# Designs tried in a protein design chat: VH-VL binders against q960a1r229to459. Part 3

Target 1, 231 residues: q960a1r229to459
Amino acid sequence: LKGDRIELLLPKNIDQFKKFKKDRTVISSGLITRFVSTRNPKEFSQKWISTKYVKEFNEITVNKDSVVVGAALNIQKMADTLTSSLSINIGKEIDSFIQKFSSPQIANFATWTGAIISGAKSSLSVSDLLILFNVLDAKLTLLNNSGELTQVAIEEFAEKKLFATHTIVNAIFSRSLTGFLFCLKLGETSEQDSTNFNFAALVGNQVSRIFVGLGGQPKRLTSLEVHIDAL

## First folded at step 10 (VH-VL)

Design q3
Fold by OpenDDE, look of step 10:
Structure q3 (fold): chain C 231 residues (1-231), chain A 119 residues (1-119), chain B 106 residues (1-106)
Amino acid sequence: as target 1 above (231 residues)
Amino acid sequence: DVQLVQSGAEVKKPGASVKVSCKASGYTFTDYYMHWVRQAPGQGLEWIGYINPSRDYTDYADSVQGRFTITTDKSTSTAYMELSSLRSEDTATYYCARWGYNEYSFDYWGQGTTVTVSS
Amino acid sequence: DIVLTQSPATLSLSPGERATLSCRASQSVSYMNWYQQKPGKAPKRWIYDASNRATGVPARFSGSGSGTDYSLTINSLEAEDAATYYCQQYSTYPRTFGGGTKVEIK
C-alpha cells in the first residue's frame, strides 16, 4: 500500500479502548468497514482504533433477565443470539425477519451497530434493525468522550443523535418480554438492512409495543397499543 | 416422538475426511437448532458447534474451526457434519443434540457416531 | 471460555446414601444444566435451568445453585443412579461442559 502510514491501535479491553480513543477514529470489526481515504493526502496522519479485539465489544452474554450483544458482532450473530435466547414466540419471528434480508452478505459481514447508526442518521431510510430494537425496547450501552459508560434507550439514542458523541459498546435486550412478535418488511433494498416500509408489533405483553417505519425513524403507535391491550 | 438417528461408525486415516449424518424426526426440523458434541474415549463432553437450520447459520468451537462443517438437508430433516483434515485427536464419539427452546438445554440426543482416526 | 469444574471426580457410595455433586464455574453463569450418561450410551438431559427435573427423572434428584456454584443432589441413591453426571452452562459462547462426576454404587 502506497501512502502515509495509518496508525491502528488494537486494544484488548474497554479500559484500553478508553485510553486510546482520544483523537482516534473508531473502526468497527465488520468486514464491510468503509475506509475514507483521500486519493492524494499530502498530510494523511489518521489515527485509528479498532474494536476487533476489545472483549466487551465482542461478547455475548445471556442472563436470566437480559441478553447482551457486543457492538462488534455482525447482524447474523446478533440475530442468532436473540433467536436462541428469547421466547420461541419472539425469537422465531426475529429469525424469520432477518432471513428476509436481501443480501446474506450484509448479515454476515456488517455489524448490527453499523445498521443501527445508519438507520438513526437517516431521515429517509427505514432500518429493519432499528424497528426491531424499538419494538423489543432495546437498551444501548454507550461510551462517551469522557470515558463514561451510560445506558440509554434506543429511542433516546436516535432522538438525541448520540451517535455523534458516543460509541456503542453493546445492546441489551430484555428476556422478560412475553407474547408474540410480528414483523413485516416491504420493498427490500440491496446492500442495506433498510426497506421502504416495515412494521413490528409485540402483542400479548403487559404493554403492547407497536412500531411502523415509513420513510424515516420508527414511529410508535400508542393509540393502537391501547386499543389492542383493551381487547 | 422426537428421535435423532445417526450414521454408523467410521474408521479413517489422518488427513482424511468423513461425513456424519443425523436424521431428525418427530418435530419441525427447521424450528430447532442442532448441535454437535463429541466425546473422546474415556473423556468428557466437548461442544463443537451448531447450526440453525432455518438460516443455515453455523458456529463452531475454536478447536474445530476451519476443519469441521455443519450442514443440513431440510428435505430429509437431516443434519450433517463433515470432518476434514482428521487428526488422531478427533477420535471420539460424535453426538448430535437438539437445543430445546425455552428450556435452554440439549433435550434430545442421537445415539452417537464413533469416528476413529488411526494410521 | 467459561470453565466448569466438577467435584468430586468420582463418588462411591452405598445405596440409600445422599450424594452431592458440585459444579463451579470460572465466572457467573445464568443457566446450568445436568446430563446423565451411562457407559456406552448417549447423555440424557437430567436437570435443566439449575433445578428443573427433566421428564422421567426421579424425585430423589434435585438441582440447585446460582452464580458460580451449582449442585446436583441425590437424596437416596439407587443402583440405577450409577452414571457420570455432567454440568453444562449456557451464558456465553462457547457452551461448555464440566469434566463430569462418576457416581459409583457400592
Scores: ipSAE 0.590, ipTM 0.837, lowest interface PAE 1.1, mean pLDDT 91
Fold by ESMFold2, fold request of step 13:
Structure q3 (fold): chain C 231 residues (1-231), chain A 119 residues (1-119), chain B 106 residues (1-106)
Amino acid sequence: as target 1 above (231 residues)
Amino acid sequence: DVQLVQSGAEVKKPGASVKVSCKASGYTFTDYYMHWVRQAPGQGLEWIGYINPSRDYTDYADSVQGRFTITTDKSTSTAYMELSSLRSEDTATYYCARWGYNEYSFDYWGQGTTVTVSS
Amino acid sequence: DIVLTQSPATLSLSPGERATLSCRASQSVSYMNWYQQKPGKAPKRWIYDASNRATGVPARFSGSGSGTDYSLTINSLEAEDAATYYCQQYSTYPRTFGGGTKVEIK
């Protein structure tokens, strides 16, 4: 291949990111190695822009009602932030659940956005992080092509395939959740195996949230929620 | 019943290393995150970083990145902070502090370990 | 990073007087904690979430504030209250502390 070149921009703040992202493929630090090692040289001629060094994508903000986690953070930092910032009955289960599906080595380097996008794209895989976001009623702040910010529920992000047209800026988790979180992962073997099934329930909150993962998007068990909430 | 007991004072020369211990008791060690904070003589408090003992995950303030290493020994319920290539400006009292859930604050502190770096 | 500016640096008052310690944040914060530190001792949690007294803190201590402006008030100063008080924000990483207000008894 003749002059296949990559052009990778490393903006340091969101204003630079907005200015230079036009017509560029957004990458996270968790995906850089895969794109660099591709066999297809045409990917080297693509124009790329990274979120890795954008200040606003690396920020964490804890408000009275919410925790905001920047898009470039790794899985373990996000998990630790949620564990430290939510009620103990929810935070300890998040801490425990992350240990069941991601080794420390992977969680320390992979971004949560890479994992969410991978899960949202798949019609067959069972994503542990995606079911966690669903049970916690996570919202995403998205940046469209016009530089406008919108906020959507995690369900809408996956359902409408917004990963194709939008850039994730952050995730927003409610700190008003009460009750108990329970998460279950079932796989083929111990330690870091693929998930065959997962389950997540938040019960004792004003409105219960119960999800099951059987392949593709987590499915909300609304009939069970109504029954539990009636008790 | 929660207690954090730190190792004794250290006097070091520039270029040496120091490892401060913080032994926890009265709770399940891996259930809580442990933070480290230092205080130079006559100055205020500076947050260094934390460890999640169940994952051995650490994160540090950008201002101190590079020479600090926080570890744990779960079998003895002990957190450690190691500082290498000591400089005179590292002279400080070093505290371990436990992060309290629901109150979102440091609920228990060790007694402090004074590290003096002198030429 | 959020900078916390405490004032005054030193507050020297007589027993029974009302002390007011100020903490101003460089940007709005949602959580402010206060710690008491006596000479040669570790800090102690004193006020959390702006206004809640930690266990064992006398009722003469109160905290208030929101946004960028927070305060700690001691309604009737006692000799045992002589200490340095630090504010600390929890809204962002890194956790940051104010420079402290040293309360002295005349």
Scores: ipSAE 0.604, ipTM 0.826, lowest interface PAE 2.0, mean pLDDT 84
Fold by OpenDDE, fold request of step 13:
Structure q3 (fold): chain C 231 residues (1-231), chain A 119 residues (1-119), chain B 106 residues (1-106)
Amino acid sequence: as target 1 above (231 residues)
Amino acid sequence: DVQLVQSGAEVKKPGASVKVSCKASGYTFTDYYMHWVRQAPGQGLEWIGYINPSRDYTDYADSVQGRFTITTDKSTSTAYMELSSLRSEDTATYYCARWGYNEYSFDYWGQGTTVTVSS
Amino acid sequence: DIVLTQSPATLSLSPGERATLSCRASQSVSYMNWYQQKPGKAPKRWIYDASNRATGVPARFSGSGSGTDYSLTINSLEAEDAATYYCQQYSTYPRTFGGGTKVEIK
């Protein structure tokens, strides 16, 4: 890459990550690929830091009331964890939905955080993971530039564009969700245009959650939720 | 009725490879994750890894990472585990076990396959 | 990794007696299962999620616990209860088992 000196740090824990993060661009892989420089030529940084080997970013915790998934995990691992830890009526749908997620190769190698951030940055793309996170009312644990941790809803993360100032540490999913999950997607499966439309609905003995993806942030269908809950 | 039937006992030398099979019946094979657990003679149980049959996604314990490979044949509802670069410490009975939904436990087990690694 | 320590290693009791098996985790866990294994046989799910009996498990078996301390109790031992019992956690990866408690009937 033009012979430029690139520094990549591979911290092993969150404390090291905090110390080294200053003035460095965060990457989810252990290697800097040419793709990074080609996509952001004007904002190219010579200093990088990876989440790949950070212990806390690779952890999975299953609690009674929640599932916590580390930020460094790939999409498939996240999906498998949720599928195996949530109710069958929700978990199986997640599994089915992720099976339709672009390609298995992408799901196996790409981090869920990468996908979430990519979706949150875009006003045009329809993100399958964003709608899934929204319908499941997921929360994110974020690390700011000052080294402080905070927890936010996925909606707030996208709305406030917290990806610009924060690093995702993990996602938290509720295990108290009941009912049935329905996920739909339309579009051609490709790296550039994998989804044109998606829909997610959680309906059951709880407050319904219904979202539609038309590009950018999924839209919540509150009126429909109220109607369904009245039935 | 759900059944997991495994292949017969194997005797191998160090450095060799062996492939153990686990044929599932009585349920939709691709709907459940299949795990592998081993037990050395006179020892406890050790989780080895698992496969999501619907996606052929696998994960392994550190102790076998890079040496063991779990695969499936959906057409025959069979899970496989190939053990390569065998070591004496790999001598154990290997079990396939289904992970049950909602109950978050291994609800069905194969009868086990004994693999003996000796010079 | 979460280490599960089972105690005692061996428990020898007479029929009709009460048996209490302990499983202690190195850190707090949310899910604990128990498996029964007889010699030369595969493990069988016995108790899941700390206190639920699997199908076919006699009522004399019960499970309890939370946090780091879990137990399996056999209210009145029968000869058929002779086996090794293993606890297993599903809170963090990798999934881990205890060392087992061997129950012997005198």
Scores: ipSAE 0.404, ipTM 0.788, lowest interface PAE 1.6, mean pLDDT 90
Fold by ESMFold2, fold request of step 13:
Structure q3 (fold): chain C 231 residues (1-231), chain A 119 residues (1-119), chain B 106 residues (1-106)
Amino acid sequence: as target 1 above (231 residues)
Amino acid sequence: DVQLVQSGAEVKKPGASVKVSCKASGYTFTDYYMHWVRQAPGQGLEWIGYINPSRDYTDYADSVQGRFTITTDKSTSTAYMELSSLRSEDTATYYCARWGYNEYSFDYWGQGTTVTVSS
Amino acid sequence: DIVLTQSPATLSLSPGERATLSCRASQSVSYMNWYQQKPGKAPKRWIYDASNRATGVPARFSGSGSGTDYSLTINSLEAEDAATYYCQQYSTYPRTFGGGTKVEIK
């Protein structure tokens, strides 16, 4: 749709999105709320394109070996999907962990992509969703400026700052994960969602994955993984 | 023993509302998602939506007219489905069903609640 | 939405005969479940993940298939098998059901 000095497109499928994406700022559903609350009218003169109504960005696909979660889904829907689709020892911990870092009202509106991009950009904050994606070895499907799709690990997305040049289409989580997921958050209560320290470990999988968040990107504890895998 | 016990049959006029209950027992209510499915007389099954009881998060099929509201009362381990502005095509048996995590299917079903909408 | 087409709509067979119920998906799915429903009763989980029998399901029932084509087979039909059987996919949202195959005993 086109407003005042804004051209806002609302594509219905990925083919339309690819066709119209060029030279436009991508908007997640939560961003529309920020846009309306802005006291700066000049922001209405930009060309924007929304992910909210793109069919493929709202799809969930459960395959034998993976769960694919579209980029436009809110945090709670993603969490419910993973909880319902992964092994109980992993899924139940995901459900429990999200309760610690996001209120229901925020989780219902905020997209997981917004939270991931915010975490990936920050050199100081501790992101609970980003550490969860790291411990689960999440992959992202990205759309570049020329309309091509590629898949990268969550670590590469953050390391190479691909949020600046790519649009997230979906996340891919392995359903082959076994063992137990343990997540710990130390910080503010759910009212503020602040985290000073977090920790996530997937143990009992063939190769353990253990991460700590102290500020900036989660850090992998490879030495601890080797020790635990040897036991 | 897991058990889902639903409220009794309802006869309603068009335009009224109905609230169907589903009382769960034999498990920790907030540990499992509850889904609702309906079946018109002589027809197949239609998925309505679900609730995550620990978060009160609900989501519904696009095909359902936004007249459905799924809620819970955690103190009584009871899920509810409310349907407003009833029409004759809402005449159906309404089932609650629990999602089974390791089997990725609806592992337990309520006995069904028949809602009849007649003039 | 993924449409599940079940065939035949009704299958009338004698005891001891082999029944084969078909479920075709409008696009490839990875996971298909089957539910049994007797008249006036709630559905029961019958087969999950294409081929696994739920607890208490007799061994004469078997499920198979992948991609777009799935089937439920009753190797030697018994009187208590008279019911309607629904397939259901969980690979995508919304989760959808087939129209059912009613199995009748002659």
Scores: ipSAE 0.538, ipTM 0.794, lowest interface PAE 2.4, mean pLDDT 84

Design q4
Fold by OpenDDE, look of step 12:
Structure q4 (fold): chain C 231 residues (1-231), chain A 119 residues (1-119), chain B 106 residues (1-106)
Amino acid sequence: as target 1 above (231 residues)
Amino acid sequence: DVQLVQSGAEVKKPGASVKVSCKASGYTFTDYYMHWVRQAPGQGLEWIGYINPNRDYTDYADSVQGRFTITTDKSTSTAYMELSSLRSEDTATYYCARWGYNEYSFDYWGQGTTVTVSS
Amino acid sequence: DIVLTQSPATLSLSPGERATLSCRASQSVSYMNWYQQKPGKAPKRWIYDASNRATGVPARFSGSGSGTDYSLTINSLEAEDAATYYCQQYSTLPRTFGGGTKVEIK
């Protein structure tokens, strides 16, 4: 599609996507993402590439040991998949946590990728999805400018600011985690990512995972983990 | 005991609408996702959609998207599916089914609601 | 979408015989369930996650399989086993069902 101000390519597979993404801004099928992109054009004419028809960005796969969620999916669909695919003690908490996350409209139309990137970019905001991904030890499949796919931990993604050079293709969640998940969010605001504080703890796993968000990247509480695991 | 009780049979003309209900009992309604599955006469089972009762978020099969709407009433622990713009190919028995945790399967089913679409 | 092909479409056997129902997926799946449906009744969960019997399912029923090939076996058929059995996958969304195998008892 070519208009006066916008040129949009609609690749049908990941190979086509790789071929054309170099000179284009990636946009998701999410309505919110499109609106943001149109408000701040770098130039009068914008070149875009859509993930809408690329299977890898839109598919969900449930394996024995992992759940894979495409990057183009909305937050709620991701959450529902995890809830339906993880143990009840973890999945139900995810459902509850996401229910408190932002507005239903944002959850329904915004991609989880957008939220992760926004959270990773911010030094002030607290991202609920970012802490969730951290506590679950999620991995991201990234596409670099050379067309190579790599998997990295969510912590590395944020720390190295890989959002500047990589495209998220999917997220991989472990299904081997055991125990109970506890998530908390406080300080809801209407103008931001709706949280000033969040907390997530996976307890009863072989190794506990505990994170706190007070601004920017969530911090892992390793000393507390060690203490709990010794009990 | 977990029970899913659906509304009675419906006969409609093409283009009409019908709303089927599924009343849940014996468990916390909002703790489980409710799915709908249909079965045309003499045919197999087809998944058509689900709802997350906590968010009222829904997803549908391509075959029914835009025509079918799933909703819930939390106060009565009831899930609904409205079928609009009915076609003859929508003639089927419609089942509500709960998605079970940990066992990753439809663990409880309604008794089914037959919807017949005929001119 | 993942297509599940069940075979045979109909299986007619005598009481006491062994029945083997096949479910083949168009691609590898991680989770396969089986449901029993009798005429005029709703499906009932029968086997979940390939090999686990649901509550109340007789021990003569067993499930097995991995990848693209799954099966449900009835070791010694009884009259009450007459029904249609459907396989269902939960590996790739949307969830899909097989066409079913009708088990008839002679």
Scores: ipSAE 0.719, ipTM 0.875, lowest interface PAE 0.8, mean pLDDT 91
Fold by ESMFold2, look of step 10:
Structure q4 (fold): chain C 231 residues (1-231), chain A 119 residues (1-119), chain B 106 residues (1-106)
Amino acid sequence: as target 1 above (231 residues)
Amino acid sequence: DVQLVQSGAEVKKPGASVKVSCKASGYTFTDYYMHWVRQAPGQGLEWIGYINPNRDYTDYADSVQGRFTITTDKSTSTAYMELSSLRSEDTATYYCARWGYNEYSFDYWGQGTTVTVSS
Amino acid sequence: DIVLTQSPATLSLSPGERATLSCRASQSVSYMNWYQQKPGKAPKRWIYDASNRATGVPARFSGSGSGTDYSLTINSLEAEDAATYYCQQYSTLPRTFGGGTKVEIK
């Protein structure tokens, strides 16, 4: 790394985070990922703020109709939470799919937010976590620069490039989804290989959700959904 | 049918370690998460932690962090809980319990393993 | 952690009487489970998601509640119902239990 001195704040709650977020680059536990995404190292910020110890970003809440997963959780803990909290035909597929695209070494330490932001920024990569969020109709709670909270669909987050102006606080998944989840990925045999193509379908829900990953944002197949729902 | 069979009772001195086994049968072991719960004599139930057997990922209650280790052996469909640096307050019955899908509750429990820590 | 407070600690009633067991949470939760435990035995799943009876649980048992206040009711107490009943929340991690209510039959 070319930097020689970094100031890193470790706030314990969201009120502290809001007070010190100004003038600082937000860091998840996936610090290395942020260095890879920098285009100009000389302009790299030396003043950082971490989400790792913020109480509200580490919370998990299971409500009657939703599961809320804090932004600082690692991929594996998020996956285990969803698997334990959703119906069997969805939860088992989430558990199976995660092990196909993320090794234990990565999933146990990388945050889901780092992976989602990386996927949302890319116009070329196929993101397995991003298609999973799309098929599950995930919503994100975002904190803007003024300290206000908003909620957006995962599609809007990427489309409006909200990763540039907002901090993710949590993700919200519906517990009212029914039917069967099917997820596929095509790539090399190594579980750490890049994905060339992926596919996710939730069928037998009141409204089916079917997505393909061909590069960039997953594409929703609404014509196929209408056909399947008619059967 | 689903069955969880735990290892036998243990009597230990303070400072020793104990490892309790939980042998699962009647289902695909890796399809379900395994939890551990303990109960001190005359007391209520205390959740210890869980393991995702596909990923060997564990998480623990803050109150027990640092001394408990949960592991599995997929080839024998067995979960383990190890507790080190035993203290008298660790005297309890230790249960394994399977997390049930769709009911969001512990659907099957082991018979319990009593661990007694005395001087 | 969310603290679950069960009351009463012990409930001694005659056969045929109505028993009501309370479980109060330190903050609002959406879902509660209940387990029955007889002496020397492992707990058994009894009520899940606040109001659903597990398989084999007699219809005289019912669960209700929302927010911070949940209850388990036994409409007409029978001798076999003597046990300790524990509530458990699953709205946050870790999954915590109440202290239990021991039901005794006189």
Scores: ipSAE 0.590, ipTM 0.814, lowest interface PAE 2.0, mean pLDDT 84
Fold by ESMFold2, fold request of step 13:
Formats: sequence, structure tokens, C-alpha cells
Structure q4 (fold): chain C 231 residues (1-231), chain A 119 residues (1-119), chain B 106 residues (1-106)
Amino acid sequence: as target 1 above (231 residues)
Amino acid sequence: DVQLVQSGAEVKKPGASVKVSCKASGYTFTDYYMHWVRQAPGQGLEWIGYINPNRDYTDYADSVQGRFTITTDKSTSTAYMELSSLRSEDTATYYCARWGYNEYSFDYWGQGTTVTVSS
Amino acid sequence: DIVLTQSPATLSLSPGERATLSCRASQSVSYMNWYQQKPGKAPKRWIYDASNRATGVPARFSGSGSGTDYSLTINSLEAEDAATYYCQQYSTLPRTFGGGTKVEIK
């Protein structure tokens, strides 16, 4: 049948991606079949464009103050990059935490952007990757339909539903973070019961960051942060 | 003390394969990523790739993709690098090196393993 | 990939002289490391993050630079300093090394 034919473009750089993305579904290479398994076929198009080979979406840059991780990287490569590039007390916890929420096969295959968008879309699920991005104060570089780049905090991306109107180009993590990261996961999925939650805290930094995941976007615990920072 | 002890020198013919070992001691093997670097005679250093021993995840330089395989045996704290379809240009000394997180540099190196590819 | 060009390729000096080794990057980098390698031995971490001496490195060694231009200076050369010195960047992945500067003592 005609519905099985997919025109997939494989641009090699961001200029090609900008030129050809119009009217095409942007596909994360690690999750190319994700939308096919949905209940409603209307949620995908027959014309696709992949981020997999776009040079700028696969780039990693380590600056003095930041780590920039391209949008097409798989979850495991992103995690390894952060682990290698952040302070040991933060990096070791990232390495440990990813083992708790993603199997090696999935982490090696799925993109971090697919996981972030899935978490940002849900008002019910508890996302482990999303809470990690929040506790690390991640910023996203977004590409709009006119080819312009903007940067937003991870909270704004989900709050304003920017996944509907923008393509993620990269994530930016501060290398100025200090102290100790602690991450806790109690539950695998929120659709089975309401007791699933996660927790992430960065303590000993100049400003502590503490988040809890109870469903939907992680909630910042600013009262606890002020108390901890006063000690 | 941290030590990285590599296997002995190898002489191979073109088309063969070689497997170099790197036994780590003096630290928790799974706490650090292991990298491999080679050095052709009279030339500089070339990064090959790394392994995350907790996840068995590897990544390689684009220039060497397809012929190198990096693995570990966590029970013996040993990393391995295998190179297939050997060419004369693969003649080099191969080093394992540990990534130092606080100093963002290779803090400990194995003694090196010479691999000579000759007809 | 960032290309690191080291100069000179060989630096032959007498004991007590001041040696200056150059490393130029093809684009600006944030991290430059230096390794010392003696014949038949593995490289050793020598200078990290442009100017920090690794443990046990004599005070006569100093590193400097930023952006695209970095240097390693040996203030008063000693016989034990005969080695090849490699620069290495960690700013754009993959990590890359310079071609080395061989320091010889007469």
C-alpha cells in the first residue's frame, strides 16, 4: 500500500536541514518507529527528515563554563560526555543515575531529545531525564521555522510547549556547578499508580537546586534550597 | 597506586588481527572511562576511542571506525582493544589511558604495546 | 577536528638555557594539556589546563597561553628534561594531539 512509503531525507548539516525541513516530520534516529506504534496514524506523516547525520546536531563542545551536547546524540553518549566533562561528584552521580532509568540497549539507541520531548509533553508521567536536566539547570538551543536560534531554560521549554513549534539543536550544561549531585528514583512508570516519584538535588553549589517529580514537569523545592543554603 | 599494565609486543602479518590487554589496579575499575591511543614510529599520538565499563558503551574516532573493538572484563579489571584486518600502517605502539575527571586530562597511561605488521 | 601544530619539531639546547615550545590550534580552544614522553616510555601528564603542573613536575616548567596560542617553557634546561612534549586539546571532541616537540640536550 501507498501508506507504507516513507521519503526520508538525511541532511548532512544545519543549512541543508533548514532548507528541507518544511512540511516534514522531524525524526530522532533512535526512535524512528516511535510514532508508528501509536494508536492513531494521524500522528505521523509520510515525509520525514532525520537529525541523525546533521553535523551541528552531532557536535560536542566543552568550554570552560559549559558543555554543549548536540540534539542527535543518544542518551548514553550524552551521559558519558557529561560524566567526563563535569566535576567528579556530579559526573559520577550522572553515570550512576542513568543506569537506574534506561536499559543499555535503549540508552545506546534512543536520543536524549526524544526522551526530553516525551517527558515535556506528558502531564502525568515522571521523567528521569527531565528532572536531571532541571537539577543541572540545562538550557536548550531551539531552531524556529524561520531558521533563527534562541536559548531557553529547560523549564520554559516544557512550560511554553515549545516542542510544538521548535526543533532542539543542542543542550547546554554549566561546568561552573560545584558540590554534590544526588538522584533518587522510586518507580518505573506513573500510569500504573500515583506513588511513582523521583528526586534530584545539587547541594554545595553557590545556589542549591532541588527538584521532585510527582507527575508532569519537575517541581523546584525553593524553600528547601533556601534552608540548605543558609547552613 | 594506580597501575595500567599492558600485554606484550606483537608481530603480525597483514590481514590478521591483534588483541591488546590493559589490566588496571589501584582504583575501582568501573569508576573511570578507559581510552586507547596509538603512536606510529616517529610520529605523534592518535586517539582511538573509549569504553564506559559500567555500560560497555564505546565510541571511536571517525578515522578508525569499523576495525577497532574495545571491550572490558570487569571481573579482572581489564580493558581490551582488538584491531582487525591489520595493515602495515597499523604498526604502532598502543596505549591505554585513564581519563582524569578533576583535571580533564589522561592521568595514567599503560606502558604501551608495540604492534608490528610485516609481511 | 581541531589541528594542533607544534613548533619547533626539534629543539637542541645546552643545559641551563631557556626552552620555549609552541602549540598553535586551528581554532580557539579552552583546554590545553601537555604530556612528556621519554624514549621507550609512555607519555606522562605534565601540564594541564594550560598552566597547572602535574604532581612531581619541577618548578622550572611553566605553561601559558589562551585561545589559539599556547606555550611550554623550561626556564633552565636540565639533562633529565630531554624528551618529546605533546600538547592536547579538550574543547571540541574528539580530543586531538599535536605532533610533538623533541627537546635534546647537548
Scores: ipSAE 0.560, ipTM 0.796, lowest interface PAE 2.2, mean pLDDT 84
Fold by ESMFold2, fold request of step 13:
Structure q4 (fold): chain C 231 residues (1-231), chain A 119 residues (1-119), chain B 106 residues (1-106)
Amino acid sequence: as target 1 above (231 residues)
Amino acid sequence: DVQLVQSGAEVKKPGASVKVSCKASGYTFTDYYMHWVRQAPGQGLEWIGYINPNRDYTDYADSVQGRFTITTDKSTSTAYMELSSLRSEDTATYYCARWGYNEYSFDYWGQGTTVTVSS
Amino acid sequence: DIVLTQSPATLSLSPGERATLSCRASQSVSYMNWYQQKPGKAPKRWIYDASNRATGVPARFSGSGSGTDYSLTINSLEAEDAATYYCQQYSTLPRTFGGGTKVEIK
């Protein structure tokens, strides 16, 4: 960063964020490091707006049928929330899985939105957080440039490249999920290394969800789901 | 059976610090998050914060103003709460409490540790 | 923070009477828990998720409510029910407790 050449706005609520967002680069506390480290200086903007202090982006709400996690939360707080709010067979696997791909230091600073956007943009990398969102059938609440809110499935967010035109407000996870979650990560040698392959399955739920990561977006194994659901 | 056993009562002067322990038994310590709650004499319960023992991740109520530190020692299945710069208003009984996953409530509580702050 | 207001502060009743303890939240919550605390003892989980009795809680206890208004009812009060009962919301951070209702036996 070039210090005093950057105008950074720190809105306190979503109404302020909507008012000042136009034509500004959105920055979260975790995303700041990601944007600064880009090798494409042409993408750098001198006018930024932060999600860090927006009240609505820092909220967590646990409803009877859903958990809503604000966009500005770090990865670890999101993981702990899901672990505490979902059934033990799902929550405990989430807790275990996040330990395999994110160190405590990174998880405490990086936002889940930064990780999701990075995964959704990549055609080659295998994203552990993105496959987790897919297997849990996560929905995202998105804010467009006109200030309108929409809700989309995580698959649609990546498929339609909505990261380019929308700001993530929160994620919504169903609390009606049952059964057992199983997640697998394979990398080169270290638990913090890049993932070469991952796999996530939720079985024993009403409808099974099974995904594999081999590069780019996670692929849903619908034929395998049908076979397992028939057993 | 699950049991949470806390350290004994403490008497401290203002400005000192105190560290309360909570030793867990009867379950795998790292499988559950540990919370801390305090109760001033004759008053209700106030949630302080929690720790994820696998990640050492902590989060605290806004009202406690950063003087609390929650830690664990996984090798002894023990959670700790440290309170620095003690004030008379910190006189209270401090409880550890385990979060129950499927019940979404505190299912087991320690016996409490009374901390008295007086000059 | 969500404020939980319990009423009455003290409820003095005779054995066999019905006790009703109220907990009102400052905004709608989806989850309300209740804890029993006897003098000099730690709290114990009593009712979770508004209406589910914890293991070992007598059937005379029931919980109800939704939104902002929750209650704990003791159908036929017994001597061992003398305690302070605290409600606790789960739906938003931070988790907060009510001020308690002390139940006394005449």
Scores: ipSAE 0.529, ipTM 0.782, lowest interface PAE 2.3, mean pLDDT 84

